# Ledger of designs, part 3: VHH binders against Putative ABC transporter glucose-binding protein TsgA13 (tsgA13)

Target 1, 363 residues: Putative ABC transporter glucose-binding protein TsgA13 (tsgA13), of Haloferax volcanii (d4gpw5)
Amino acid sequence: TGGDTGDTDDTEASETTASEGTTSGTTTGDVETTDGGGPSEGETVNAAWVYISEIGDLGWSWAHDQARQAVDEQYDWLETEYTEAVAPSDSERVFEQYAQGDVDVIFGTTFGYQDPMYAVAEDYPDTVFEHATGYRTRENMGRYMGRIYEPRYLAGQATGMVTENNTIGYVAAFPIPEVVRSINAMALGARSVNPEATFKVRWVNAWFDPPTAREAANALIDEGCDVIAQEQDSPAAVRAASDAGVWTSGYNAPMGQFGGENYLISPIWDWTEFYGPTLESLHEGSWEADAFWGGMETGVPMLDEWGPNVSQEVKDQVAATEEQILNDELDVWAGSAFEGESDEFLFQEMSSFVEGVEGEVPS

## First folded at step 1 (VHH)

Design o11 (framework vhh_ozoralizumab_d1)
Fold by ESMFold2-Fast, scan of step 1:
Structure o11 (fold): chain B 363 residues (1-363), chain A 125 residues (1-125)
Amino acid sequence: as target 1 above (363 residues)
Amino acid sequence: EVQLVESGGGLVQPGGSLRLSCAASGFTFSSYAMYWVRQAPGKGLEWVSEISSGGSSTKYPDSVKGRFTISRDNAKNTLYLQMNSLRPEDTAVYYCARGSPEWYKLYGSSPYDYRGQGTLVTVSS
């Protein structure tokens, strides 16, 4: 056997890197970095993206592909390709095919790619690998994620200011640190301007399941939620909220067209701000493995545009708080159970709700 | 409430040995993979070892492979880390961690969802 589970667990790969299981690149930079693989300085860069879902999800995979398209358009020296709808169990084959096929860098965009990508990176030391949401690195493999909890906090303030019932619904994917962190940040944001705001969470147990997400949103509305937020790779919950005439905040991508008259604002990804600098470093021959954990100051996690009926008062409040975040004057976690926790804890270990969120994180 | 309580840390000379223990409660211990992770002064968390729910599979990074052994006693809800041939570089706070459920690991940003308070291991002359 190759591990405790057959699907994504590669025992040999897990045992072969000195940086295994560390978050050093996000804290002190004690991870040894090299120039990795990649093209000669000034040569054409060939880059491949591997997506868990179809690009038409209008969510996570879509956001990464929008950035791929943007950098392809921006850089004449860049050639891009992609494969969509790749389950983690199928991903090792896809990574190997790209590494064999003259690709300089491979971007894997879901957590489940961790062990498959880590194994392939060992066998192809001249190819550069980057893993979104990952936790392991090699000399030729970096990891990246954004602090989406910052724009979640800001969107949370908007929800807290517009709610009349003080009951906000959250349609969530999986009870994992990434999602718990987002829920908690939104709740803290709402309660920073409205101490009476409460959050009810419904778990879809999928990143992309529009019918179940719609059902979850409608159940929350039936329970008295007059604002619906979501963490799904589709606009289904935003559409359901709009259809019911309640306020809504989306995720991943601009969803104003789906929220219509009831749209607030959404935390979204501009991965161009990560992919651009990363590809430029490969083009220059200066790439080094890193554990990117960027906030709004990087431009990666950000807010989209306001809905048409949001008041100037709400916009002004959020803008003032955004300025504090950008100037490092606001700690999102201050005054919460998570005040003073490390970036490593926030990234990997947050497993309980803050005050104002009903119930407990499922085990 | 999930609880993980580490013990067995201390000061040891290079080349020495220590055995860490982790007492688990508040969940069905035998149903979860378990981890040891460590944090050296001024550094991030580093994965040290992994053991399957039944104890039949173990994994180690190259930095400790052949020197450290993870084991578990499901009847006692206890996880162990036997550390041999200790080096100054092994100086760290060692944490017992519960492995994330399978679906969590496929889509989450962390392979573990709970961690204990830690136990300090200092390797020096």
Scores: ipSAE 0.000, ipTM 0.273, lowest interface PAE 10.9, mean pLDDT 84

Design o2 (framework vhh_ozoralizumab_d1)
Fold by ESMFold2-Fast, scan of step 1:
Structure o2 (fold): chain B 363 residues (1-363), chain A 120 residues (1-120)
Amino acid sequence: as target 1 above (363 residues)
Amino acid sequence: EVQLVESGGGLVQPGGSLRLSCAASGFTFSDYWMYWVRQAPGKGLEWVSEISSGGSYTKYPDSVKGRFTISRDNAKNTLYLQMNSLRPEDTAVYYCAKGTYYGSGSWKYRGQGTLVTVSS
């Protein structure tokens, strides 16, 4: 079965390939996660990354690849390789080719890789697999994602404090739980400091479509939004907001260059804080499969740098709330309809908006 | 066929402890997040705890945090809930629940439950 999540699995990526690897033999055997120790031998670790898009997207795949480059530079015992623009329908073959080669771990970075990676992991028990945004695991397959809703809440406070019209626009990718969670967290953050703040959402129905994202941002501005947030793999909405002289918050990667004088702050990813410890555990032979669901305390989901015109009052408010989140003293969902919900619900079942977000999630 | 069989419930005094067990079969236990949920008399289902497939991540609501500990033994296909400092409001039928691949929030795959009564 494929990675269909409300038409969120876009299989029209460009055809590109990474550098070639080498072949290694595997033996059939069981790896028990509770006994400790991974299939790594404490020697050179060979790691491969498989990306849905080109690493030049300046978004999701770019953020993962920046971390790959950082760990490659950091660890002299690590050799890395990657393949970009791999559609889910082609991913099983790519995973199998790496597993047959001299690769100790394979990182797959899109939800659509779930079933292909899970199948290949069964056939190659001596290879370690890690799946970003995945749901299932095996003894030799982990999964990982970050609680980006935490820095979204903080960026939301900034939007709520700077808005003069109490109308904030959000250029969103797809009406799926991951995106609904981010919208809701931002709205809760904004309303925690400004109860009159409201959010208007426009759906691009793509992770990467700069012209449509720009058009959506401009439509929101025309409707009275004086702040534009976004959840896209490009800076197009941030740039449109800057061109119109309205405040803006980005996503995935630092976008201060594109927001200019109107830049607030963005939730971004530092995957180095996941890849580093994971690769070290493989090198030490202590890797065990699990589901990483890390918050800001891990360093994975984080905030970038403030824009040049953001007031000290806004910075101080966000810093105080960030400290509460880091100390486990603030629940983002407290006081909302989602207070007390399990992490499974938050991860994969959130399908409705909180108070302050206009309209309903498309079905 | 997914089967979950809870055990370990009973009558206990306030401040006491109980350890619940859940024997799982019919699926690859180590691939799934597992949950404890409970239903007090006349009330709806309440989430009590969750644990990741490998056991390194756990979460609890404030009502039981610091008192309850979820754990799992993947070699034995068994889920556990250690309950300490039990209170009368912990009285409920406790269910072991399997996570769903696509999620539902309904705790659809549950056992028949085990009754915990906290009373003097």
Scores: ipSAE 0.005, ipTM 0.318, lowest interface PAE 11.9, mean pLDDT 84

Design o3 (framework vhh_ozoralizumab_d1)
Fold by ESMFold2-Fast, scan of step 1:
Order: C-alpha cells, then structure tokens, then sequence
Structure o3 (fold): chain B 363 residues (1-363), chain A 122 residues (1-122)
C-alpha cells in the first residue's frame, strides 16, 4: 500500500486460520464466535481506562481521557472509569482488580502494559482487553495505534515552507522507533516542499519534563532554528518557541493557545474515532480482537487548527497533500530509505534518520 | 550523574547460556523498576524483560519467556539477565535501562549504558 495499512498480518490471521499454532491454551475455547467476551447485546457496557500519567498533562494520557469523556457523554449505555499514574510494574494488579469486577473492557494505554495485560487476559477470558501501542493479541485482547507519521508529514510541510534559516528544531522524547518515525516523517514532509530544510534534534529523555523541554527548545533556537517542533506530553517547547517569536508545531493535543501568533499546526489524536466503534461493537456483541493501525482516513491521527498567521499558500499545500494521503495516493516513505518497508518495520524497527536530519539516533 | 554499565556479553553457541550484569550508580537504584532491552543488527529496539523495585514481580515477552530470567540485587545496585537456550535470533546489543517516573518502555526508557554485544553463532 502507499503508506502502510495493517500492522502485523500474523495477528490478524491467527484467529481465522492459524490460531491452532498460536498458543491454543491462551484463547477461550468453546465460544460460538471469535469475539472473546463482552456484555450481551443491548446491555450496559462497563469500560475502564488505565493511564501511565496524570490526565492534566495535555499529552498522551490527556488525549485518551478526552475520548473517554466524549464517549461517556455520547452513549447512554456506557459507564466509564479510569485509574491514572499506573506504573507498568503495578499495572497487572490494576488490570486484575478491574477484571474481577463488573468491567467488560479494559483499555491499557502504554507499551509497558504489554505483558501485564497479556497475562491477565489469559486468566480472565470473559473480559475484553485493548492495548494501545501493543504488539501482541489474544482472542479476548486487541491492540491499537494510529499512524501519526501521516499528520507529522503534513505538519512538516508547514515547517519547511515557513523556515527562513532552513534549520528546524525538534524537541524529542526518547530514541525509540515511535519517536524516530515521527522525526523522519516530519523531515520528509518539510523536504518535499523545501529540499534545503534540515532538522536538529534534542533528546529530553522524558515524555513529561517541561523545564528540560523548554531548555532544549531554547538551545535549538540559539543554534539558529527558526521553527520548533516537539514530541512531549506538555506544551513547554511550544511556549518557549512562542516566547522567542519562533514558529512552532506541537503534539498530542491542540496547542494553539500556547503557540499564539507563531503557531503552525500540530499532529493530534482523536481516540474517539477508535473508542466509539470499539464500544459499539461490544454493545452489539460483535467485537473481535484486531491489530488496529489506523491512518488519517480513520480520523484517529489528525491535525488540529491552523495558527492565526499561517499563509493561505501553506494551508493550500498541506490541504492538497492531506487529500492525497486520505485517498491513498501518497506514500509518506516514498523515495526514502524506508520505501517499501513493512508496517511491522515502521511500527517497531525504525532506528535511523532519513536525509536532512542532523546526526545519528543515539544508541 | 546517572550511570549504567553493562557487561557479560560475548560469543556463544546455540543452546548455550550467558549472564549479563548492569552496575548502576548516580541514583537510588532500589526506587526504580529496571528493564533489559535489545537491538539486533539493522533492527529497532525490543523490550525483553522488566523487574519491579523490590524484585518480586517480573515480566517477559513470549519470545524469551521461559528462557530468560531478570533479577536484581538492590544492596549491590546491580541488575542481571540470565539467558538460557540461546538462539541465533537472540543476537543483539543488550541494554540495561531505567524508566523515568512511570516505568514505561515506549514512553519512558532512558539509555545511560553503552550496551553489551551478545552473538549467538555456530
């Protein structure tokens, strides 16, 4: 496909053809369908969310909780609850407590929950589990993530068009595939409209560390960056860029209020477009485990609203490219070192920078 | 100054065993969950084990479950990985990692060590 389509074909196939070869003892035998549990059709659905951080960060956990609140308001048959600030080492106990209760589905929202959730899912076959950023499934456990590199590419075009120094800064969290993928997509986007654009990366080594993120942004500005992008669970880098009069792009949540006059646009999450259909399938008794890897066509990874001073030329360019992505007419990775790589590679194995990004990914 | 120093890697035959060590300094080791992650040649990072602060709870992906055992000695500020029944696909640089506040591989792991190379070859 042009961008990527589905993550881990093996996961999708295991329930239909090869389930016998995929740890037969872990699935609930004797079910009439492959849905693995949930409430009877038309009954109240009780759903729990487990978050690694506090919701007030305007980051990853905040984005998931906004969607929880939205679906709670939308569906009269839905009751929601959540637990925040759950370390992976504590998560097995939290999942087990929910599974022992009257909860029909448990959403775990960070990669470190992989093995704790997978273990609990085996012990509670009548409970449905969904793991954001996960890589393994069971008959009663799905996984989900969005192809945020698509809106990153689009935001990248905006950065490439507004830079005057051809030097764009990126305040990054950790040198892991998820983050490297986002940096690379933004660089490819910028260079698609401005071949002279270059990126300088600074690693905070944290998802939420506003003082360090601000210092990283200011250091990049001091080095000549006239645009600051970020991958943090706070708007600190966006605020620093705005305070310095430098263009800026955020992440996770709309950050226009923090970027002010210098705001471009940010890749954000609308998890309502995943949670809504998932909860409806549970309510209808039609839920099946899946490996959701959705692009912008799903509405999950998306762009927020433009800043007040972005030119119509920039908006038109991004809109035209977005239309190509939505119509599956543009492969973000085309012409790069990663052209033709599998969804599995893009999801889990990207460890080097594309042309235009300065330096090397830290080992 | 946070420092993690890995050791114990080397060349081993398929079916063999190795024990990796990680010496931690510059932070209160007993207050952090610890992880082993690996990177095979030309591949991305893969999480291979987790241990809680007290050492009583451990987690593994199916790829190493039953073959690898993580443990820790808080009195010595040292993390261990016992690797048994090694396979060619276990060939990788192995890193000792500490998470930040929330002990999360994808969102929180920091790399302060240089890693130790494990090569499984006949």
Amino acid sequence: as target 1 above (363 residues)
Amino acid sequence: EVQLVESGGGLVQPGGSLRLSCAASGFTFSSYAMYWVRQAPGKGLEWVSEINTGGGSTKYPDSVKGRFTISRDNAKNTLYLQMNSLRPEDTAVYYCARSPKYYDFWSGLTYRGQGTLVTVSS
Scores: ipSAE 0.000, ipTM 0.151, lowest interface PAE 14.6, mean pLDDT 83

Design o4 (framework vhh_ozoralizumab_d1)
Fold by ESMFold2-Fast, scan of step 1:
Structure o4 (fold): chain B 363 residues (1-363), chain A 122 residues (1-122)
Amino acid sequence: as target 1 above (363 residues)
Amino acid sequence: EVQLVESGGGLVQPGGSLRLSCAASGFTFSNYAMYWVRQAPGKGLEWVSEISTGGSITKYPDSVKGRFTISRDNAKNTLYLQMNSLRPEDTAVYYCAKSKYSSGWYPYFDYRGQGTLVTVSS
């Protein structure tokens, strides 16, 4: 028998990364382009990555670069290059320079690249573009993101179980749906095991600003938060929490070395599970623009390793819930204001907090 | 200290069966996806199977699908690989491996045992 939902066939899970991640929206166009970009089938693929931060940030840009290095080692037909520390205001120039060269695909890895990349993609129809966290596509431009709200929910349970003050701080980047979704998922996770848990949010208004992130974390600690979570491209908030002796959860990359004795666990990214299949499709001449939106079953959003002082009770609770998520037996949004909302809504339209998060999303 | 100890390997005739076991210690076994990987003489590591934390999701490459079955007993901290219809090309050292993260899929493992040799020969 084919699996009664239990045993997922390896072929079902391993190769369908792009289709698994597609948000249902952008309803016009599943048409195969005859004038699309990319290398001829079987030729060397030249790929470029554009990063908002230096690779040494040990966060978002680092996670993408680890995946770039992994696929570069894996495929003998692949040549990779990158540019780091590219502000959105400088990104259009960088994209144009790559598109004018011998690059077949350009991966832009921050939300602020949306409009610059979309404009350049129109002018260079023979070049393929992929935008991490993006919400717009073209015939030659795809978008990709993972359902990080799944490991956020799990990390949230850990925060809810260890808090003694029922006040958890969240150092957030920008008040956009991507970030609001993560905050809400963590709060739902915490409250699933501790109904008294509350979240206080501070907005850095930057993806990478370690001094401001540290100030935000310390302000939350001063307000009584005994757990600090974050959504930044650096470990600065995790370090601040560790320095203050409060529990902490990181983001993007393993941050156990920065959280030390107070480290819980972090939602992290393994982008090789997206870049591998995407680059293979370019090599094979089968690439089409898509909107990847993959969950933990894809291997893209995942959890890192537990901190050294986390109790077995916390670990067992999270493991049990992770199994339910992987079996499609738990809907993260069930019982919330967002129960039953479409993938498209969850991806790009979530603009309000769930119960337990203090205040409201800034305008 | 993470430890994985494989057992159950040996010499078997083509068409025969073997059951491998892996005893895990030093970590919370039920929190990690687990893998079986193998290495034939003079070749690299080849993924054989993977299993989710609770055992409900299993994956196999086409080379062993239908012949091998991975399973786990979280109460006993033990991983198993039932190998049926063995072929000479299945000859390899078999390793069990711990996923690097709580939610991980091959190839993301950070520890493997010393292995157990399976020889399929007439």
Scores: ipSAE 0.000, ipTM 0.218, lowest interface PAE 13.4, mean pLDDT 84

Design o5 (framework vhh_ozoralizumab_d1)
Fold by ESMFold2-Fast, scan of step 1:
Structure o5 (fold): chain B 363 residues (1-363), chain A 121 residues (1-121)
Amino acid sequence: as target 1 above (363 residues)
Amino acid sequence: EVQLVESGGGLVQPGGSLRLSCAASGFTFSSYYMYWVRQAPGKGLEWVSEISGSGGSTKYPDSVKGRFTISRDNAKNTLYLQMNSLRPEDTAVYYCATKTYKTYGSGFDSRGQGTLVTVSS
C-alpha cells in the first residue's frame, strides 16, 4: 500500500531553551499605548485565518470561516483577514507573509500545517500562532481541537437505529488518529443500540476531493451500505447518499440541505466558542499558549439539526445519551479497547479499529 | 462569494423554445444541488427544476414536467434549462439558484440577477 500517514512519536512538544539561567525576557519592540481617546479601538487585534480548502467547501474551512465572520461582527476592536486553498507546501510562505504584515494572531486550520507553522512561530516570537489539530506548542503557539468523538458517538446511535442491512459506510480522509478516533466513536455509538451494526471504511486520501468522495460513497452503497457517514471537507458523500436515497450523516457543518429526506444528523463545529475567548484574551493581554481539547460542554463540537424524517424514538435515544455525556455520566470509550486511555493517547495515538469496523487501519 | 449569472432569456412565441444558461463561480459547483426558480409578474417565487450535484437526479413540478429539462456541465461550472413548448403562463424572470450555508435546506438565498422570458404574440 502506498502512503503512510502514521504518527511518529514527536517528543519535541514544547518551545524550550534547555539551559539553566535563561533570561527569557520578552523582547517586545515598541509598545502601543492608548491615547485615552478610544479605548475600544486602542488595542485593535489583527487576526488572520489560513484555510486548506475554499470557504465554499461547506466543510472544515467553511466552519472556521463562519466563526471568523461571527467574531468579526461581535468585536469592534477586531479586524480579520483570511487566505483560502493553501496547500501545506505553500503554507510556510503564507504564515511568514502574515507575520511580516503586522498581524497579531495567525490561525492555521489543518493538520498538514504542523511543521510549517511551528517553524514560522520560532522566527516571529511577537506573533501569536494557533494550530487547529496541532500536536506541538511554543511560548507563542497554542494548539486546539474539540472532542468531536462525543457528537460522533451520538450520530452513530442514529445510524445504528435506522440501518436495516447492519452495514454502514464511512468515507474517510486519511488514516491518522483524528480520523480513526471518529470512526471508532461512531461504531461504538451504533453498536451501543444495535450490536450487529458493522462499518465499512473507504479512504479518499484527501481532506477535500469531492469527485473521489462521491465515488467512495457510491462504492459503499454498491456493497450494501444503507447509511453513509463521512469525514471530508465537503458534502459530496452526503449528496451521493441523498441521490441514492440512502440515510446519511455529514461532518463539520450542517449538511441537511444535501442529505434531503434521508438526512440523520451530523457532528459539527461551533468554533466561535474557541475563537471568541481566545481573541478576548489577546485583546486583554492575558493570552497564553494552551492545548485546548474541549468536549460538547464547551459548545465547540456539537450536533446540527435532525433531518425531516428521523423518528422520535431515534431523537429521544440520542437526547438521553447526550444528557449523560454532558453530565459526565457516560464514557464514550467504556467497554472498548480504549477504556481508560489518557486524553493525550486519544488525541495523538489511536491507530486501530474497535470491534465492528471492518478491516485494519492502513499502515 | 457565490456568483450566478443567467443568460438566454428573451421574447418567444407560444410553442417556441429557449435555452437558459447560468455561469456559476465562488463555490464548489459540483457539490451543490442547483435549481431554476421563476417569478411571474405580481406572483411569488416558483420552483421549476432541481438537479443533484452529480446530475444523476432531476425533479420538476407538474406545470413544466415533460416540457423543461435541467442539465449541468460541472467541468464548465454551468447550469442549463431547456424550455420547450412555451406557454404564456411561463412568462417570468428566471433565476439560477442554490441553497447554501445561509439557508441549510430551505429557501433560495443564492440567486443571480435573473433573465426575463416573455412568451407572447
Scores: ipSAE 0.000, ipTM 0.107, lowest interface PAE 20.0, mean pLDDT 83

Design o6 (framework vhh_ozoralizumab_d1)
Fold by ESMFold2-Fast, scan of step 1:
Structure o6 (fold): chain B 363 residues (1-363), chain A 121 residues (1-121)
Amino acid sequence: as target 1 above (363 residues)
Amino acid sequence: EVQLVESGGGLVQPGGSLRLSCAASGFTFSKYWMYWVRQAPGKGLEWVSEINSGGSSTKYPDSVKGRFTISRDNAKNTLYLQMNSLRPEDTAVYYCARYPGYSYGFHPGYRGQGTLVTVSS
């Protein structure tokens, strides 16, 4: 990570400016706070979110912030605040500032926050940390992610059914297991209905870099790709595909407005299903560090709405496969090199492409 | 119980202005983030603006940023959208929306019946 800088107020100085939500009462002080477990049962919980991009990205940060807003509304004992547009290189300062304040839990929402958050968590054992897409844990630091490869597989079927060139482009962020897993799942999905489908990958080397993502999408289209998928914290590649009149699948948040007539469907996040239970456990004093890894059955990773020109045949195929995934009747990795691999491997060790994806994962 | 009633739509010339209002009832309006979303004929829902519970933070997509302003009056349980420099592509049904929780992104958990805005000569 190390993409575009955001608003200076939010990234460099603005703990106070970033605070949002309706305030409830403060911690009373007549009941002791549990070490490492958050505040005492029945007390106000103060939670902070740290985002790599602006909430207006309508992607990854937006999806997390929608869930923050939802839980802030749901719980009268919850106070929320956030800082947006925080590059990994600035994140240690931001985490430390929150931990020095009155926050009980800090949610860090990008891969690049791993080492900064892990370091700060060691120095603030009474503060709870949760790292989305994270790999490391501490007694006071959990990690969480969803099995987005499930809705990726489903979106992949749609790409495989609509391609006429059998060449699908994927605008990817970084060559890390999270991204490799998504690419592989989409390719397996496409090839499950179209064995001749092939994928070309271009690496932006940033989570949020709309100009570079657009350039990558256009380069893939120039190479003969008639479908563009992406894994970025913006809709830039979806917009580029729409501008070129080729099919497109987005990521993170519904992107139908950007894909227009060429929109297929996107894997998206409903983080409320993670944040709600986590905040309740903190309020109850029962929080423990965990490695959340939920599938579509949890409601966390899911699909948005179909584009306006997608055929009923495509919709029916995807719906039938989704039902199998929800009923635990389909293993996405069956028949691939990754069949039978552990959840730990799938989460953090996948470093090679499946058949049908061109080239090799960069090292 | 939860009710959102939009008003203020109508026919306006390109470059003109309209102010939409949304009267909220059946919930504690001051506790909720509120949204405006729109749907053009034959197209999906598009997020237009958001505002936090206290009115101090607002967000807009690039398509309307600088032209539209969301605001709220918590004492009156009313949400507003000031639309300036209107374009033909702004023609849509505009919905006032409240999310009871994040679900499917742009698909709000609660929305009103909408108010039609037509930008044409």
Scores: ipSAE 0.000, ipTM 0.131, lowest interface PAE 16.6, mean pLDDT 82

Design o7 (framework vhh_ozoralizumab_d1)
Fold by ESMFold2-Fast, scan of step 1:
Structure o7 (fold): chain B 363 residues (1-363), chain A 121 residues (1-121)
Amino acid sequence: as target 1 above (363 residues)
Amino acid sequence: EVQLVESGGGLVQPGGSLRLSCAASGFTFSSYSMYWVRQAPGKGLEWVSEISSGGSTTKYPDSVKGRFTISRDNAKNTLYLQMNSLRPEDTAVYYCAKGLYWGKGYSYDHRGQGTLVTVSS
């Protein structure tokens, strides 16, 4: 009402500068090269991280921040800073503020930063940008992501080998391609060693909702699931499984302390294996834009440590399959409906379950 | 600049139908999942449909499943929402939204100005 201003996302008047008599002079024999991306070789590297959510204990932003802290401790020539809880609609301003400051590289850690970062990168060609989960690149902007479905497949083998009821529960976040891909990879893994294994999925409709995740895990256990896997930013489902005396696998971060005697293993992120080499290349002056899509061979998506009661037979089976994945001898999707599908399809279009997963993906 | 312009809203009686359109520009439309979201007066934003970049996959919450159909024409950079069997509870401003997938669930990085749908006798 009185002066209530809601939303002004209107574009400010563009001061489009037309090219006008800007002959840059005569340079005989010069090769056109751009040397402006990032710091000079041997100079201090100033790096900024922009996170979609607050730094959690065991979530996506937490995993990136653990890596930021680790590389900050590792490299005496590196200075790091970060901003939390940046909505995509606010991200362009945050990127501009860092680019205008003394920052050499800006890491944006959510897909929604795609267009804001791509736009800012054009205006600040001397700043390096790296976009997690992105599709587009520029000469001064790379992209990166890890194939977490590989360690999910391996964790799946462990679930398939320890189940006695052949009924495995999966406490899932949202019915989006990333989650469907993880469920499918785990089911394929389990069925590769136990063709009778079946998966029951319950949707929390949140990445972080410990009470609802706990209730979903308990409901799955009541339905006969003797193994509980999850795709949440909290250990609540892992704790519920442990409390009920059933096997469990976590996600994002090591959850062994919460699974106790019933812990199997979890797919986790080690982003130091991406940030370390990337920052070293900036320090050396050798950085080039890349479309990083790393599997377990890179060390980025990986497995944590085995639980205390997992048999040697299970460990040996998983180790043998991990070796095949690391040597590029095993395609997780081979023999499934998704064999031969593109990275674009796997990333954004997977909408149906593989054989062994009960029901249908919610619409 | 990303622009999303919705149209097709209006007043309709319960049980009626409306078709919403969204004209997209400023980005490679065929490379992104697209969404319809709505906001009823005094309430928060609610997701009502999703379509993959190529159109092969569509998703709906139970509240509209079987009544609403999302579709897209990538050659025309246009998104559609066919709404059938409309109920008073469907009264809301409907927004076209550019897909935002970030490993932590659904969200939207760009939203249009919206089109009002009023379901009333």
Scores: ipSAE 0.000, ipTM 0.165, lowest interface PAE 14.2, mean pLDDT 83

Design o8 (framework vhh_ozoralizumab_d1)
Fold by ESMFold2-Fast, scan of step 1:
Structure o8 (fold): chain B 363 residues (1-363), chain A 122 residues (1-122)
Amino acid sequence: as target 1 above (363 residues)
Amino acid sequence: EVQLVESGGGLVQPGGSLRLSCAASGFTFSSYAMYWVRQAPGKGLEWVSEISWSGGSTKYPDSVKGRFTISRDNAKNTLYLQMNSLRPEDTAVYYCARTPYGSKYYSGMDVRGQGTLVTVSS
């Protein structure tokens, strides 16, 4: 079949026995409160970010660093620093160096940091740790991530409302659960306002391959798509759509300058809405470890600004649905084959398309 | 600058074995989950295996489970795929690939190599 799920349990069961030699590698919520963690109330907060790749990747690490720069500019009481290109095997040393220094909080931004950070957090109870995409916590260690499928659903409504051919193209990276989930959320959004909307998917086979993404977008336009959406770390598909006079939705970062007159809106990340409140709580002495899993109500996964030619009717429809999501009145997966599925299934096991997406997920 | 270079493909009889290698360069290999994916003639990409950044976790689809074994040597920046009991339907170009989002949640691929052809035939 298209969506090969393999042995998901096997992946989880063995993953965490590596770095520390830990025996207790299963997901757990061991959260405790400390009175010695972080800075004194009202004092300067010193925060460090640890990135798996270079900031110049213009992807995941870049997105976190944009937020670091934004909060550094926003708060006079905040000092920030970072280390990039840190392997998980080197991360324990880096975390320990920061914890031994004048750092109040350490943000680790890749899953592979889980065990190294968890070990260092035990040895440095007065330092606060936060782990993006993590699953284990301590009294001085939290975890955080966001539900990007919510703004993808909303962008989907915009595509469904502007299409005249009822054929929307999606330039996708890989046939994997993360991408299938995003395609499905957009299709559900489009069909919520236009039951006749259909999606055609083309796989670039890369997150960042501008020439191939442009070719994929042009092929979809040639097939009759009058809207192009994408899941790429470049604006190439957005530019191709704009050049062809076709509506377009981007991803991950604001792409209005590339979509021009044909730009709709894009699902993007605003990590400042997590980092800001977290740093404020540290500054005020009120920080507690948490398992942050934020939807649009947090402001972390969010929508970009509308393109210049999008009608008020489209904007009003999306705003009304966004309000329902923000008020916890709408479940993106309600009425679909995935209604009632666990978060674990949604994260790791979604391997088939919802109704309205043409074809099957490639094997 | 980032490169993945596969090797070890070739022609093999049904029931035979091959070991594929992938040499990684231009990034911190030990920080990334890695994948083997394949593309049969005229077909789309198919996942054949996933390995976590540390090598502690692996995943396989039913089509290759028990026959293929993924492994890695982080000191050598090398990913491996041991393929046993090969079948004609295993004929494909095999690619190694990298993810930026970690191995437990949000599995994905970012970069793919040039591929190595495996032909299982008489």
Scores: ipSAE 0.000, ipTM 0.135, lowest interface PAE 16.2, mean pLDDT 81

